# Designs tried in a protein design chat: VH-VL binders against GTP-dependent dephospho-CoA kinase. Part 20

Target 1, 172 residues: GTP-dependent dephospho-CoA kinase, of Pyrobaculum arsenaticum (a4wlj5)
Amino acid sequence: MTCYKLSRRRDLFAFPYPLTVWRDPPRSVEVVRDFVESYDIRHIYTVGDVVTRNFLEYGLAPTSVAVDEKTRRGIKVEGLGLYKRVIRVNNPPGYITEEAWAAVEEAVEGGVLIKVDGEEDMLSLAFIKLAPPRSVVAYGHYLGALVAIPVDWYRDSILRLFNYLEQCQQKA
Short names: E, the ipSAE of ESMFold2; O, the ipSAE of OpenDDE; V2, 0.75 times the mean of E and O plus 0.25 times the DockQ between their complexes.

## First folded at step 14 (VH-VL; framework fv_pritumumab)

Design Y2 (at its last look DockQ between E and O 0.76; V2 from the best seeds 0.00; counts 0 for: pae E 2.6 > 2)
Fold by OpenDDE, look of step 14:
Structure Y2 (fold): chain C 172 residues (1-172), chain A 120 residues (1-120), chain B 107 residues (1-107)
Amino acid sequence: as target 1 above (172 residues)
Amino acid sequence: EVQLLESGGDLVQPGGSLRLSCAASGFTFDSYAMSWVRQAPGKGLEWVSAISGSGGRTYYADSVKGRFTISRDNSQNTLYLQMNSLRVEDTAVYICAKDWMYWYGYFDYWGQGTLVTVSS
Amino acid sequence: DIQMTQSPSSLSASVGDRVTITCRASQGISSWLAWFQQKPGKAPKSLIYAASKLEDKVPTQFSGSGSGTDFTLTISSLQPEDFATYYCQQYYDYPYTFGGGTKVEIK
């Protein structure tokens, strides 16, 4: 095995890793709850139907949510009546449209259900960018894990990802 | 329908103890943070304490720290406030309030309150 | 702690009047402000959250505005049932704090 030595950029290794939970509910939600309470998180945002459903079902109601209502798996999200404001947006896969940005801007203030026509995945970046301090953004990873990102720890790193995104015009 | 019903208010002497209860119904109790807010006679509202849905985290106003303890029994849908070393300035109507979300800070429902009088 | 300064402490108005109540925070609280109504001997009623969002079943004559440190509750046309005491509250950080209240009385 090759020996490795940390020499430069020690700050990269001091970077906290996002909370990744490979357990199924309810344990996955409990882990996030413990995290929220331990770190005194004040705002919870979920992106995705499954993660939103699980959070609502197991007692961790998000501040605001983004869902696509395209339950590939026939999953119906219950409890969405909690949210007093519903915003419908068009957001094609791989995009963050202007209307999606506007919806997230409102959603970070709380009590918003964003219904996404298209794919909601990229809205996680929007939430991370716009969320207030002491926030967590949670979404489902394609490998099945629950990911919860404490925004205060990751915002700057995530913002650098925007350098790899291209400005686009919304397809009419 | 969401209902919050406070009880346990009484007349006590300074230095005494009292336990308040708030019976909750009409919602999934353990999914929401709960708070106590008090109002002295003829005065404004003062936040007293908060507890997370699971009960794992609590917060207190400086005026009650070390004397009051907030707790909850999720199996009974009941919120509690144990008040020790009571002072005359603790005289107030104590109101339980429901958080809108798990942890948002906006109270969407309030109880009617229970009167606590501390007098010699 | 975040101090909330509410003004005025009381005002007299007539039915149909426009009423404005202000609340100032000692530091920036973004939009994490709520407004409540309380009538004598009754539980507080939630009116506005997130500084400007109206609670369900709250009449449209009520509106909230502001961000940062300065906030306003407006009753566009005062109704008979609107005579009450109003409070602002910040929930930006613990401890949660309330304004001193504004009593709206009939002129």
Scores: ipSAE 0.752, ipTM 0.894, lowest interface PAE 0.8, mean pLDDT 92
Fold by ESMFold2, look of step 14:
Structure Y2 (fold): chain C 172 residues (1-172), chain A 120 residues (1-120), chain B 107 residues (1-107)
Amino acid sequence: as target 1 above (172 residues)
Amino acid sequence: EVQLLESGGDLVQPGGSLRLSCAASGFTFDSYAMSWVRQAPGKGLEWVSAISGSGGRTYYADSVKGRFTISRDNSQNTLYLQMNSLRVEDTAVYICAKDWMYWYGYFDYWGQGTLVTVSS
Amino acid sequence: DIQMTQSPSSLSASVGDRVTITCRASQGISSWLAWFQQKPGKAPKSLIYAASKLEDKVPTQFSGSGSGTDFTLTISSLQPEDFATYYCQQYYDYPYTFGGGTKVEIK
């Protein structure tokens, strides 16, 4: 069974891992676009409503996305109709539930919108673990930056964060 | 809604040149990679070339590399294929194809194609 | 380059038959494989992406399976409109490549 919860060293999860872009959109998205074209990155995954909106609006349509519909009242994310497969999961704060993990396993193949009841930010770790080679996983940093993780270069380092997670029982 | 309209196919002599166009509508053109795919009469499909949404990255099949140039004009929503040093083996229907995403590789929309015939 | 070997090159079948078409890749391509249908004089029609996921409005008699190097398109009960040529296409890496096609004909 795959279910994780955040246990300790929350400061390490908040570190602005490379590549971190301290620019407002559209420039933040343009930096990632230049990177993906320069390094032949083939898969782009976004986690979070704002990141996903910016990527769709500024012309870098992600392979699959995860958003938190219930805590984003008032935010309008246009272009989500692009995703032909929609998966809804429950994911409490600080967790990666079994159903969220399974949704990411499907999403790395492309074309998936994951709608999270709860909090989606931990799904970035699942994406980083499960993404194929030549992938980038992008999410927002709480201080306002865009973080874009090229998994070929940083997956092993980021996966050490799993040492600070605990196994859990899935919550429905 | 999404439309891809190819034009510019013609009868040309070996060694000649031809420029194909694909007019795109119904989607945000510069957000998606585009490809050319060809099909010789009575034969299967062959991928020819691709270009990123920005135009910053291009790819070619070995059979056309150095002779064909893919380009796009995002202000005119038009994809191009400049074909030089044409050979009889280049005879085919050339089809414009839209990537589903920025750079995923699955084509969700196809044009009808434009016929290029290379013969003397 | 990744070669796609499609089998058979043609087959004859009756309405209601189960039809199975295979593609083999010359190297692992994970699930980055699509299936297309083409009728004479028409553009290809997209059926399946990611080896197994149906495109919008594709009838459920179509299904895809496989990962790695061996892939299968199945038509569970052939309909009159399903007589066509079918192609697989890998999109794992450039250059993208297609199988040689399988013509499904009326028996």
Scores: ipSAE 0.555, ipTM 0.808, lowest interface PAE 2.6, mean pLDDT 89
ESMFold2 (binder alone), look of step 14: mean pLDDT 92; pTM 0.920

Design Y4 (at its last look DockQ between E and O 0.88; V2 from the best seeds 0.77)
Fold by ESMFold2, look of step 14:
Structure Y4 (fold): chain C 172 residues (1-172), chain A 120 residues (1-120), chain B 107 residues (1-107)
Amino acid sequence: as target 1 above (172 residues)
Amino acid sequence: EVQLLESGGDLVQPGGSLRLSCAASGFTFSSYAMSWVRQAPGKGLEWVSAISGSGGRTYYADSVKGRFTISRDNSQNTLYLQMNSLRVEDTAVYICAKDWMYFYGYFDYWGQGTLVTVSS
Amino acid sequence: DIQMTQSPSSLSASVGDRVTITCRASQGISSWLAWFQQKPGKAPKSLIYAASKLEDKVPTQFSGSGSGTDFTLTISSLQPEDFATYYCQQYYDYPYTFGGGTKVEIK
């Protein structure tokens, strides 16, 4: 029963939501680190190969991460051996599938690398929904910014995006 | 291989001061929070203090707050504990512990410890 | 501060016995609980994180369960090398706190 499909208002999913950092790494990661320490954030989740690579490379190791296995841009994410639990899921573009949702439910407890066959970008919504208090969820904006969502302040606002999703037409 | 080597434990009189060090190797030191945990002779474990990977945020147990200062030198891969106004009840083996991640709270690696004895 | 009440303080058991150790938190800590093993003169050894996840190379006779306030470490069939003191630790919030320990001794 927990499967979602993007159906309309794709523009709202591309909006640069707060907090958005318009800096190149390592400075983008430094801004998030300062925020995390200033607001006593305890859990960091990253979605996407570029953001995950930058956080690991510049010393802000996330609690759990989600990446795809696409290397078409030649992106190599070093340091993924940190995660003791690896979960592989299928997640087509514009979906949060049941298996992806279940993987995020486990990942919010920490120590999980989710490897996505397909696209991982919508898993950020699942992380925002499911993350514990004092968490930040970080992902990349297509215009090149780093987006970092402190869930305690923005969870309810961001979750309004579920109004523009449909539940998938399948039952087990 | 991750290694944590504590040093600086000694015999000190009540009211005295001591600085402990923990030399870290086998990992990128600045990427992880670090903690001190202590164990009095024949007793259980007690968490003492933690510091973020950057050194920008510190935490203390109530029993040591105001007397102990945790710090780190990321260029030397060394964690420190400055202990002031020492009391007999601070007598313990002090153990350096590595957080699994930047912030998580589960310690994946432990040092052997260094003995601090506070005796009149 | 979150108090961790660990029970029993000690127990005597034989090789092959099923051993159960409990840990109760003074408030909800979700699944942010670890279990450690310690032998005399040695550093603690990590067994379980996130209440139920086994650390690498930990033998499968160890298991953890629970969430919220009540947690259990189970040794399904005690082995000779499992005689030690076991601690729970919450890492939900600072200050982190340990249970008082459970000494598992040879009967």
Scores: ipSAE 0.687, ipTM 0.857, lowest interface PAE 1.7, mean pLDDT 88
Fold by OpenDDE, look of step 14:
Structure Y4 (fold): chain C 172 residues (1-172), chain A 120 residues (1-120), chain B 107 residues (1-107)
Amino acid sequence: as target 1 above (172 residues)
Amino acid sequence: EVQLLESGGDLVQPGGSLRLSCAASGFTFSSYAMSWVRQAPGKGLEWVSAISGSGGRTYYADSVKGRFTISRDNSQNTLYLQMNSLRVEDTAVYICAKDWMYFYGYFDYWGQGTLVTVSS
Amino acid sequence: DIQMTQSPSSLSASVGDRVTITCRASQGISSWLAWFQQKPGKAPKSLIYAASKLEDKVPTQFSGSGSGTDFTLTISSLQPEDFATYYCQQYYDYPYTFGGGTKVEIK
């Protein structure tokens, strides 16, 4: 293998990486909690049923959440009564609909449960785009890890992903 | 039902010390940040201190920094405020407040308060 | 620190009146503002969060509006039980700060 040496732009390697936790709860939630407290994070948003459930169960109640209403997933999330505002939106897989955007705009202010008919995955991008400073957006990776994105560090990078998205009309 | 009950208020001399307690019930105590807010007689509300659910993060108003210490015992569902080097201007009803979320900053529940009087 | 200027300090009103209380922040706080009600000898009661969201079991005559630096609490039709002192509070950043309060008295 070729030998590599860090020469220029060491700052790129000093860039903080997203928090990726390959542990099961409660340890995964504890790691995120420690991160939140260490970096003085003020806003926590979760996207996904499992992540939301785990955060609520193990004492890190998210500011707002987006969950899927598909019964086929067989996941019951307890503690959702915490949220005083419930917004139901239609959001097909791979989309961010206008109503989903509106829901996230309200949700970043806190206390909102977004119930998604369809898939909620893309709403993570919406949260990252709209979240206030000192925010973290957490979601489950398909390989099983918990990912927590500190928005202040990654917003610009994530926003570049929008260059690969197309404007569309909402699917009925 | 959420309940917050403060205790420990007393009459003390300037320079004295006092420890306040807030007994919490009706919710998972360790899941929420807690704060102390005080109100001088006939005056408005003043935030004093906050502590995260785990106790790993604390915040203080400049007026009490270095003199007051906020802590909690999650096994006993109790919030504490250790007050040292008390001053006359610290005279107030001290109220414990529950954060709505783990660290949101909105207080959804308040206690009745306990009176601390600092006088010569 | 963020200063909260609340006005007026006091007002007299009658049952059925429309009451408006204002709160101004020394800097932009987005919508991170709450309103509370306090009666003499009683614990504060939470009314509004996120500038305009009504707390559970709070009567609908109460409403909040505003964003950035200027905020308003409105009581559309004052009820007998609404005579109290009201406070705004920012939770945009530490230290949390309150307005000076507005005492709503019976005329």
Scores: ipSAE 0.826, ipTM 0.907, lowest interface PAE 0.7, mean pLDDT 92
ESMFold2 (binder alone), look of step 14: mean pLDDT 92; pTM 0.914
ESMFold2, look of step 15: ipSAE 0.658; ipTM 0.843
ESMFold2 (binder alone), look of step 15: mean pLDDT 91; pTM 0.911
OpenDDE, look of step 15: ipSAE 0.818; ipTM 0.910

Design Y5 (at its last look DockQ between E and O 0.92; V2 from the best seeds 0.00; counts 0 for: pae E 2.1 > 2)
Fold by ESMFold2, look of step 14:
Structure Y5 (fold): chain C 172 residues (1-172), chain A 120 residues (1-120), chain B 107 residues (1-107)
Amino acid sequence: as target 1 above (172 residues)
Amino acid sequence: EVQLLESGGDLVQPGGSLRLSCAASGFTFSSYAMSWVRQAPGKGLEWVSAISGSGGSTYYADSVKGRFTISRDNSQNTLYLQMNSLRVEDTAVYICAKDWMYWYGYFDYWGQGTLVTVSS
Amino acid sequence: DIQMTQSPSSLSASVGDRVTITCRASQGISSWLAWFQQKPGKAPKSLIYAASKLEDKVPTQFSGSGSGTDFTLTISSLQPEDFATYYCQQYYDYPYTFGGGTKVEIK
């Protein structure tokens, strides 16, 4: 897949899309667990160190995860040994590089820890695009909420955000 | 070190009941789905039942629906299979299997099994 | 239910031979397929998940391939310890189902 970078309408990328949970963990994770069980969701993908730590700590082990390990408060994510394949990618802020796309393509099949040099935030869009049916993609909202996107209901809507990205020639 | 230790297998008459247990250790039990898989003597593997990490969702093979009940006690790290109205064709080694993740479907650890014999 | 047809049901091969076992699903299952090895009197051992990804500590003579409905387990150079029965298992949807097994015997 092609490299993309943020361009116009950054506000749309920050919109608190459904399902957005304004609760502290473990309650935030419990809401997602109830959703997963109620709607026969089979795959859980987390993007971001805090969300990944919370899911692992509170017993909703994700299928694959992406982290950058650069959380401002030095948060350590325990339990990453669950993932048998570790893929390291370069992904500058505001980008989805070809290297990142390739990593997510493997990660959606399960068991992958993606370690991002740069920022992992945009990989949530790659996961939403590539995840199989019956998947949820979870990431943190900058205002402190947990966002969990059930791809069966929201993939097409979220993918319209690609209209506001620009293609780039950067490759990893 | 992950360990799954099944118990409760016995000889029972058709129409009888048994409860199997699987004691789990070496992992956070409530974080993973669990399954029972059975293998009749000299035959292949058959998935029997699954339960979510919380215990909130259960699934059964058609051959056992209404007769078997899967459950778990997360405070005791134990998986159960209540088997009622047993039939001769339920004769098998019953094996406890751990999902790799909360709800992935690939089993990364297997117990040794416990033998259930249903003899008329 | 998704039926898994595994072939052959048995085979004989010499140490060093390339062995191929196939598994066909009755409908598309993407890559949600696992392979297991079972030796006599032992519990199954996990070999491959997601059709092609090797489990930890599995020797590199094992490989898996396929997607959709047709899947293959290959043992590139059969070793004496590879005498066993092999099963495929789909985990695309409930009920999870296994192939009938392939017994690999050393000539």
Scores: ipSAE 0.606, ipTM 0.822, lowest interface PAE 2.1, mean pLDDT 89
Fold by OpenDDE, look of step 14:
Structure Y5 (fold): chain C 172 residues (1-172), chain A 120 residues (1-120), chain B 107 residues (1-107)
Amino acid sequence: as target 1 above (172 residues)
Amino acid sequence: EVQLLESGGDLVQPGGSLRLSCAASGFTFSSYAMSWVRQAPGKGLEWVSAISGSGGSTYYADSVKGRFTISRDNSQNTLYLQMNSLRVEDTAVYICAKDWMYWYGYFDYWGQGTLVTVSS
Amino acid sequence: DIQMTQSPSSLSASVGDRVTITCRASQGISSWLAWFQQKPGKAPKSLIYAASKLEDKVPTQFSGSGSGTDFTLTISSLQPEDFATYYCQQYYDYPYTFGGGTKVEIK
């Protein structure tokens, strides 16, 4: 897969996507759980340490996860031993590197912990693009909301955002 | 260590009822879907029923739909299978199975099973 | 419902032999297939998930391959403890369905 860089219309990537929960845990996780069960969602992917922690803590273990390895965030995610495959990738802020793409390709099949050196935010787009049917991709919005994207409903719309990404070479 | 222990298997007549239990330990019970799988003597495995971690969603094989009811008590870490209108073809070892995730479909742990015999 | 056709139903092999078991789905199930091992009077043991991913503590002589409708379990070098019955299972959709099983017996 090709390396991508966020360069144009950065504001579009900060937009709250359709399914947004403006509540703190455990209620935010409960809302997503109810959605998962109501619509028979089979695959749950989380991008971000806080979202992953909350899902694990409140009984909605994601199929696969992407988390940041930066210790400065001060967030410890417990329960990651659930995942049998650990993949470490370099992914600078605003990028989707080839390594990240490869990791997500494997992660959509389940049981993968992606440890990201850099920032994991853009991997949400990668998951949305590659996730199988009946999937939800969840991440934290910078305003504090939990966003959960049912890919069957919104994949095509979100993929249009790729028109604002540039192909790039992976940083050494 | 994850443990699943089935109980309640017995000999019953056709048309009878029986309730199976599966006591779970070694993991956060409510975080994972659970299933019943059965195996007739000398035969293969057959999925019977599944229930979500919260208990809000249930699924059944057509062969048991309307007769069997899956439930769970998360406060007691116990899975149940209420079997009504039992038939001879329901004779099997009934096995409790743990889903790997909240909702994935891969069973990472299995119990030893409990034998249910339906005979005249 | 998705039917799983497993073959062969039984086979005889010797220690050190390469063993291949196949499973065919009646429709595409992507990679949502698992393999299990069962010995007489014992609980099933999980071997492979997602068609090709090896479960923890499963010996490396076991491997899985395939996607869509055709899947294969391979034991590269059969060990004494590998004589058992093997099952495939799809978890693409409810109802979950199993193959008929393959009994691997000692020659």
Scores: ipSAE 0.759, ipTM 0.898, lowest interface PAE 0.8, mean pLDDT 92
ESMFold2 (binder alone), look of step 14: mean pLDDT 92; pTM 0.912

## First folded at step 15 (VH-VL; framework fv_pritumumab)

Design Z1 (from Y4 with light chain S30R; at its last look DockQ between E and O 0.90; V2 from the best seeds 0.79)
Fold by ESMFold2, look of step 15:
Structure Z1 (fold): chain C 172 residues (1-172), chain A 120 residues (1-120), chain B 107 residues (1-107)
Amino acid sequence: as target 1 above (172 residues)
Amino acid sequence: EVQLLESGGDLVQPGGSLRLSCAASGFTFSSYAMSWVRQAPGKGLEWVSAISGSGGRTYYADSVKGRFTISRDNSQNTLYLQMNSLRVEDTAVYICAKDWMYFYGYFDYWGQGTLVTVSS
Amino acid sequence: DIQMTQSPSSLSASVGDRVTITCRASQGIRSWLAWFQQKPGKAPKSLIYAASKLEDKVPTQFSGSGSGTDFTLTISSLQPEDFATYYCQQYYDYPYTFGGGTKVEIK
């Protein structure tokens, strides 16, 4: 069982890590598609309603996805019926709870929709930690860019952010 | 309803060429990788080739590299297999298969296949 | 290339029997293994993905287990429609490869 809580240096978690794409869809998705094809990336994971909608709408169907379905823009994410395994988790803002971590462990194997009660954005770190080689983890930057992390190049760098998390206990 | 309908199988002589087609419907064709899988009469399944949803990335089994070319026309929802320098061991039913996702490798839908016979 | 060794190549069984079929991968493939059913002259039908997850509308007598290199398909109580050939397929890496098949015949 693993539980983490964001403790300090929240600014480092907001840094626009490579690849950061400052383009509107569909062009943002096309840049990622071109990247994944050029570098033989085989697994695509999306975290967040907006990024997941854009990938599904513009033809880059992800291996697994995580959404909270609570977007402030009222974003409708069509195509979630693609995922035959739906896992619901509780995940307060700033946490990766034990149940969220376990859901990502299953999701990296493919075909999973994680529905988060709370906030899903910290799950991108769990995906980056747990994804197999040749994976991309995509999420939205708060300033509106698409961030796509190719784990083979940047996993170790991104995982240093765990130094700024605390272990926590998720009580049953 | 997802449908995959293969065509173009025929009798050809060794060294000949043939082009197979797979007409797809019931899903957004360009969003998914596609594969060809073959089955020799009375034998098991063998994966032959795959192509990404955009067509920008292709993969081949070693047994067909340099002789077969996979392609797709997303405006016509059609997958192709150009087969050149055919050999007797290429005799099989060729089956079109849909990837569950853009890249995953599990085939959630299969066509009925089209028979290619390579014989003197 | 990842070789898939499937056992047995055939078996005879009666309606109601419990049947197990195994696949062994030549290297670790995580859980990226599928099982398919095929009847003569028909397209393969998807049964299981991710080693253990049933496809939609697949009857619950079918189950899958395993991870890494060793995988099992179990039919807990054979039905008349379950007499067919079964294949495992790894989708860990290209080229994707299939086991040799297991023909399940009526005794």
Scores: ipSAE 0.717, ipTM 0.870, lowest interface PAE 1.5, mean pLDDT 89
Fold by OpenDDE, look of step 15:
Structure Z1 (fold): chain C 172 residues (1-172), chain A 120 residues (1-120), chain B 107 residues (1-107)
Amino acid sequence: as target 1 above (172 residues)
Amino acid sequence: EVQLLESGGDLVQPGGSLRLSCAASGFTFSSYAMSWVRQAPGKGLEWVSAISGSGGRTYYADSVKGRFTISRDNSQNTLYLQMNSLRVEDTAVYICAKDWMYFYGYFDYWGQGTLVTVSS
Amino acid sequence: DIQMTQSPSSLSASVGDRVTITCRASQGIRSWLAWFQQKPGKAPKSLIYAASKLEDKVPTQFSGSGSGTDFTLTISSLQPEDFATYYCQQYYDYPYTFGGGTKVEIK
């Protein structure tokens, strides 16, 4: 898929989409679990090291995950050995690179750990776009909330955000 | 090491009831969905039922719906299958299977199974 | 329900042979397909998940391919320990369904 760059209306990408949980773990994970079970969700994808850690720690292991390879936060995510396929990608902040797209395309099939050199936040859009039916994509909102997006309900709305992205060339 | 040990298989008459157990060890039991799969003598594999890690969601094959109940006790790392109104066609080895993830659907580990025979 | 049609039901082969087993889904299941091996009186053993990904400690003579509706399990060079029954299974949606199985026998 084409490389994309965030160029305008950055605020739209920071919107707290439902389901937005303003609780800390374990309650936040429990809420998502209840949602997953109530609505018969089959696929869970997490984007972000903290979210991934919390999901693993509190017994809601995601189907696939994308985490930041840059450990500047000093956060070590335990339990990542669960994922038998590891893909490393370069993805600068505000981008979805072609290699990131390719990684997400594989990851939606399950059992994949994407290690992102750069920032992984935009990969949430990639997951939302490529996820199979009955999927939830979860990430951490900058205000501290856990966001879990049921793809079947919000995919079309979120995909309109791509209109505010511009095509780009992957960083050489 | 992951271990799944089924028990409770027996000979019962049609219309009878039986409860199977699967003792699990070697992993965080409540973090993974569990399933029962059965295999009639000389036949292939048939999915019977599944339950989420928390037990809050259950699934059944049409062939057993209304007759079988899947449950789990996470405090005891045990999966159960309550079988009521048993039929001759329910005769099979019943196998406990572990999901790789919370709800992925791929079974990464299997038990040896326990034989249930329904006969007059 | 998603029907899984597996073929052949049985085949005879010799050590060193290339063996191919096919599985067809009645509808698109993406890559949500697994392959299992079962020997008489033994628990099934998981071989492949996500259509083409090899499970841990599974010999490299095993490989899976396909997506959508058509899938293939290949044993590049049959080993003595590979004589068994093989099953495909979709886990795209409930109810989970298996293929009818393929018994690989010694020629």
Scores: ipSAE 0.841, ipTM 0.916, lowest interface PAE 0.6, mean pLDDT 93
ESMFold2 (binder alone), look of step 15: mean pLDDT 92; pTM 0.919
ESMFold2, look of step 16: ipSAE 0.674; ipTM 0.844
ESMFold2 (binder alone), look of step 16: mean pLDDT 92; pTM 0.918
OpenDDE, look of step 16: ipSAE 0.830; ipTM 0.925

